# Designs tried in a protein design chat: VH-VL binders against q9nrl2r1430to1533. Part 2

Target 1, 104 residues: q9nrl2r1430to1533
Amino acid sequence: GGVHELSAFEQLVVELVRHDDSWPFLKLVSKIQVPDYYDIIKKPIALNIIREKVNKCEYKLASEFIDDIELMFSNCFEYNPRNTSEAKAGTRLQAFFHIQAQKL

## First folded at step 2 (VH-VL; framework fv_ustekinumab)

Design u7
Fold by ESMFold2-Fast, scan of step 2:
Structure u7 (fold): chain C 104 residues (1-104), chain A 121 residues (1-121), chain B 107 residues (1-107)
Amino acid sequence: as target 1 above (104 residues)
Amino acid sequence: EVQLVQSGAEVKKPGESLKISCKGSGYSFTTYWLGWVRQMPGKGLDWIGIIYPGDSDTRYSPSFQGQVTMSVDKSITTAYLQWNSLKASDTAMYYCARSGYEKLYGDFDYWGQGTLVTVSS
Amino acid sequence: DIQMTQSPSSLSASVGDRVTITCRASQGISSWLAWYQQKPEKAPKSLIYAASSLQSGVPSRFSGSGSGTDFTLTISSLQPEDFATYYCQQYNSYPYTFGQGTKLEIK
């Protein structure tokens, strides 16, 4: 690994942010807007946090980056029932991620 | 009313074991992270680590990893910090604290009153 | 580990003064910084989270600003109860780290 992997992480995060289905994942869920979210979700994370970690070179291995992205999707599916727009967006974005992550 | 109540002061000798406690009340204990912070006499604050009471997941500072153990008993809403063998250098005030608003791990919104641990011969 | 450096380490001020305390991170921490107040023989008290958000019940004379590496805590009109030690803390990366503290003393 190293700096080449970090460049790949940055490209992938940008692609995720620009995807139509990224809207539930762009920033942390607000405690004021969704009071029960933090009663259910133990490790909140969002694309803005992951992007900052990439920019600060905090991911040393591709597996660490992938784990944070998967945590984000796992949180989505734990909190949101299957038939919600959030869960459907998460399902499509996760599939897109898995295709792009083959390059890591 | 959110409250964290810590166990009383301890006076110990080097080599002895110790377990201090932090009891939470007035909130859902298993849905907030709980942290431990050390303050040596006349010094600043040192982050020890955090524990999630719902499943006992822990994050330790590397300088404290293997030196102390964080644990919880969620049935009595109590967190613990434990030493198997105390050293004189463990002499300090120990605070427990709850994770801050939006629960982004490190922000501590409520603090216990502290437990003074003195280790001397 | 991210090192947090506060400036000054101590200062003397009078009631009514505008006081500024700074905190510098050795690397970028976005807005993931909190400020705490500690009075002698008492536990720390939360003042500010996310660099600029005031904790409930904290007087409006306290304010925080900054992002990235440079942060400021300001007390617009110092009151007698404000004489204490102030700590910044980053919670961007493990291990979370505190500044060394700034002691605010009566002039």
Scores: ipSAE 0.000, ipTM 0.581, lowest interface PAE 12.6, mean pLDDT 87

Design u8
Fold by ESMFold2-Fast, scan of step 2:
Structure u8 (fold): chain C 104 residues (1-104), chain A 124 residues (1-124), chain B 107 residues (1-107)
Amino acid sequence: as target 1 above (104 residues)
Amino acid sequence: EVQLVQSGAEVKKPGESLKISCKGSGYSFTTYWLGWVRQMPGKGLDWIGIIYPGDSDTRYSPSFQGQVTMSVDKSITTAYLQWNSLKASDTAMYYCARVESGSYYRLGDYFDLWGQGTLVTVSS
Amino acid sequence: DIQMTQSPSSLSASVGDRVTITCRASQGISSWLAWYQQKPEKAPKSLIYAASSLQSGVPSRFSGSGSGTDFTLTISSLQPEDFATYYCQQYNSYPYTFGQGTKLEIK
């Protein structure tokens, strides 16, 4: 009984990917470059993983899709101090997401 | 001009309260952490803590926790360091400094801009 | 807390000398180390961050190196304005900690 509109999730992910502030979220953090990240962040996720889940029809409900996007932002704010370019980008992209998510 | 300007020197007696200030200008005050550093006469630098002016979130050094209070007034881009009851051991130069982050996915940061310092003398 | 130890505590040198100051962390801090210069009666000034990145406006005669626990600040050709106290600081973990300082004096 989930939402049968793959195009809505796909369109929103594409809009997030194309946003100027998406750069911290496009792919998973490198363990080689940032080895302590995975000691702190227990449920890592990024837009490329979310997009793959959308394309494989793994989201049964809109709430599951929204939860993964919110987890991505939560991870950003947990790891990155608020004065970082990553945290600032996350704040702006999250606000954009909240507006767009009302379409779901 | 990007700068931090601190309040003037203070001479106090033990048991008195004190609040010193640090005014930021020329940058987005609410988007940078601001730190406080103590330097006792003839000694090195001791980190007190940092505060994020956007929401007043604080990180204190364990040695200063409960002994001082950091606060901000965003409307005048000013940070404060406050004592309820001064001790002679509080005699020191106090610096405020802006915290800058240049690295992707790092925790903690270095001080890229410093105030001129406020000398606090506590004597009976 | 991470302890930062500098050596030497004081150093006498002449203008034109190559000067090396070392800093050791009690545990691994990756490259999360900064160096500061403090002249008498002045606030500290940022010289180097991330162990080896030169702060904008700092002369190229200053350089930093190291990772993990052992770090070095080098002044390739000492100038009169370089006589000061130098501090290392780790920012890998809270609380941030400074070394005790190295005083660079005229020989």
Scores: ipSAE 0.006, ipTM 0.585, lowest interface PAE 10.6, mean pLDDT 86

Design u9
Fold by ESMFold2-Fast, scan of step 2:
Structure u9 (fold): chain C 104 residues (1-104), chain A 121 residues (1-121), chain B 107 residues (1-107)
Amino acid sequence: as target 1 above (104 residues)
Amino acid sequence: EVQLVQSGAEVKKPGESLKISCKGSGYSFTTYWLGWVRQMPGKGLDWIGIIYPGDSDTRYSPSFQGQVTMSVDKSITTAYLQWNSLKASDTAMYYCATQDYYGSGKWEDYWGQGTLVTVSS
Amino acid sequence: DIQMTQSPSSLSASVGDRVTITCRASQGISSWLAWYQQKPEKAPKSLIYAASSLQSGVPSRFSGSGSGTDFTLTISSLQPEDFATYYCQQYNSYPYTFGQGTKLEIK
């Protein structure tokens, strides 16, 4: 991607971080708080990692950036039952992401 | 200190079984994928596969599927690579390494010292 | 499988030289490429991940660049300890294939 594409990824990640429903996604899940998480989720990712990848220019295509964000949501829904606050936050944040991703 | 310590050199005959080990310490063994790499004498590196110690999920290179088995014993933080029937073409140095990058955004790569396996009649 | 081809297979250089090694993937791998250094009878040492990110403790004279299919490893001012074999590895998709290696020898 171009300079404008990289700026768009950074802006989108910042908007996701600022969203009220970002709390389950800000950093990697704690093994102390959730001991079985890493036994179930083999490709963990969080917004802080995605933002670091954006800042290092590791996304060359919008599809690569979108794939990492979708992986984050997929992990949430795989681990968390649909009636949990985590899954509900993930559903709302994913919908917000789909709207914002139209800018890409 | 993160360490991967591999078992000692082996000298075997064709048709014999073998299990070599890789013991991890200084990190969370069950939360990192562990890979195996072969290097034949004077040759380059060949990727064998990876295993997730937390649930024993395995991903093999097509070239090694059915030829070797990867396994783990979480209670002693040890991974194994095993053959039911060795061939002379299995003669190589075998390395274990933490190869756990995709999705994490960071590549942490620690390698064992290697196990030399010699198979000859 | 994604095939990784390194160029050159071997090269001779002198201390202080700028050395460039190239790695080409048979299909797009984004930035999912690592570079390794291997000295005789030693395990490989990771130098670079994500095409351009330097591993902790690796000297700044090492740098990586590229994306998609074409990648380079550069040593800006070759030191005596840098004579070794260098490998690229893609980790975009299984199997995580290595290049054939580039042997860097003293001139």
Scores: ipSAE 0.006, ipTM 0.564, lowest interface PAE 12.4, mean pLDDT 86

## First folded at step 4 (VH-VL; framework fv_ustekinumab)

Design r26
Fold by ESMFold2-Fast, scan of step 4:
Structure r26 (fold): chain C 104 residues (1-104), chain A 126 residues (1-126), chain B 107 residues (1-107)
Amino acid sequence: as target 1 above (104 residues)
Amino acid sequence: EVQLVQSGAEVKKPGESLKISCKGSGYSFTTYWLGWVRQMPGKGLDWIGIIYPGDSDTRYSPSFQGQVTMSVDKSITTAYLQWNSLKASDTAMYYCARHYTLGGSFKDYYYGMDVWGQGTLVTVSS
Amino acid sequence: DIQMTQSPSSLSASVGDRVTITCRASQGISSWLAWYQQKPEKAPKSLIYAASSLQSGVPSRFSGSGSGTDFTLTISSLQPEDFATYYCQQYNSYPYTFGQGTKLEIK
């Protein structure tokens, strides 16, 4: 009665979602709460979108998955000054990602 | 070679002001956070705070907020730790240290302290 | 503030021993923990970052493990140059607090 194994990408996304510093990245930034975000950030992305892409088998190469995760962090650092709680959370979460991604 | 060189030992009386220095060389001074750590004689390490030399942004430990001031002079790649009025309890070794980063796409991220100054011994006695 | 507690405060060991020291955070810090080595009258030296990543130039006999609140530094085969005081530091949230230190002494 088979329990399906999680893919390597799904396992990594789950670890990112469970991380204490994932809160700025769980969902797309609100246009209502942050009106200028979409004027500055040209390719918005978040962990829920990346997880949907993993579940739909849209990543053919590990590099494509890594690129989307790095885009998410790049957007964070472009929009948020380095001294914000968002940028600091992003710094710690990306470090965690780098360590985990070495297994890919 | 990446180095942090600190100013020499100081002997002061309570109530006096003091400014000690930490000069960086061999790296891009304005792109790494710089931290200060206190070690009282025979005791462990106490984190004072960090400063980003590029914009002088600071984060202090609550126990040091208002007690010391961190600053930088980018033109001479030097950071400073300053007291307006020293107390006997300020007697300690003071270290400056550069925050570690992984480089590349992680160049702006910090993983503790990788390069340390040799320390400045501050003695405050009446 | 997050309190960091090391165990033991001191221990005695012999060359060739496997040595384990622990560090406990008063609340979750994920993997945001560094380990430092300090010899008498010298500045600390970075050993491990992100709980388990070995700093460049540090011998492979040093290893770190743990996540959340409980962390361990292990020296697999103690060498004479390893007798020192070891400190953990969390950098999950300000202030970046240190443990009280573990002094590793010759038995």
Scores: ipSAE 0.000, ipTM 0.571, lowest interface PAE 15.8, mean pLDDT 85

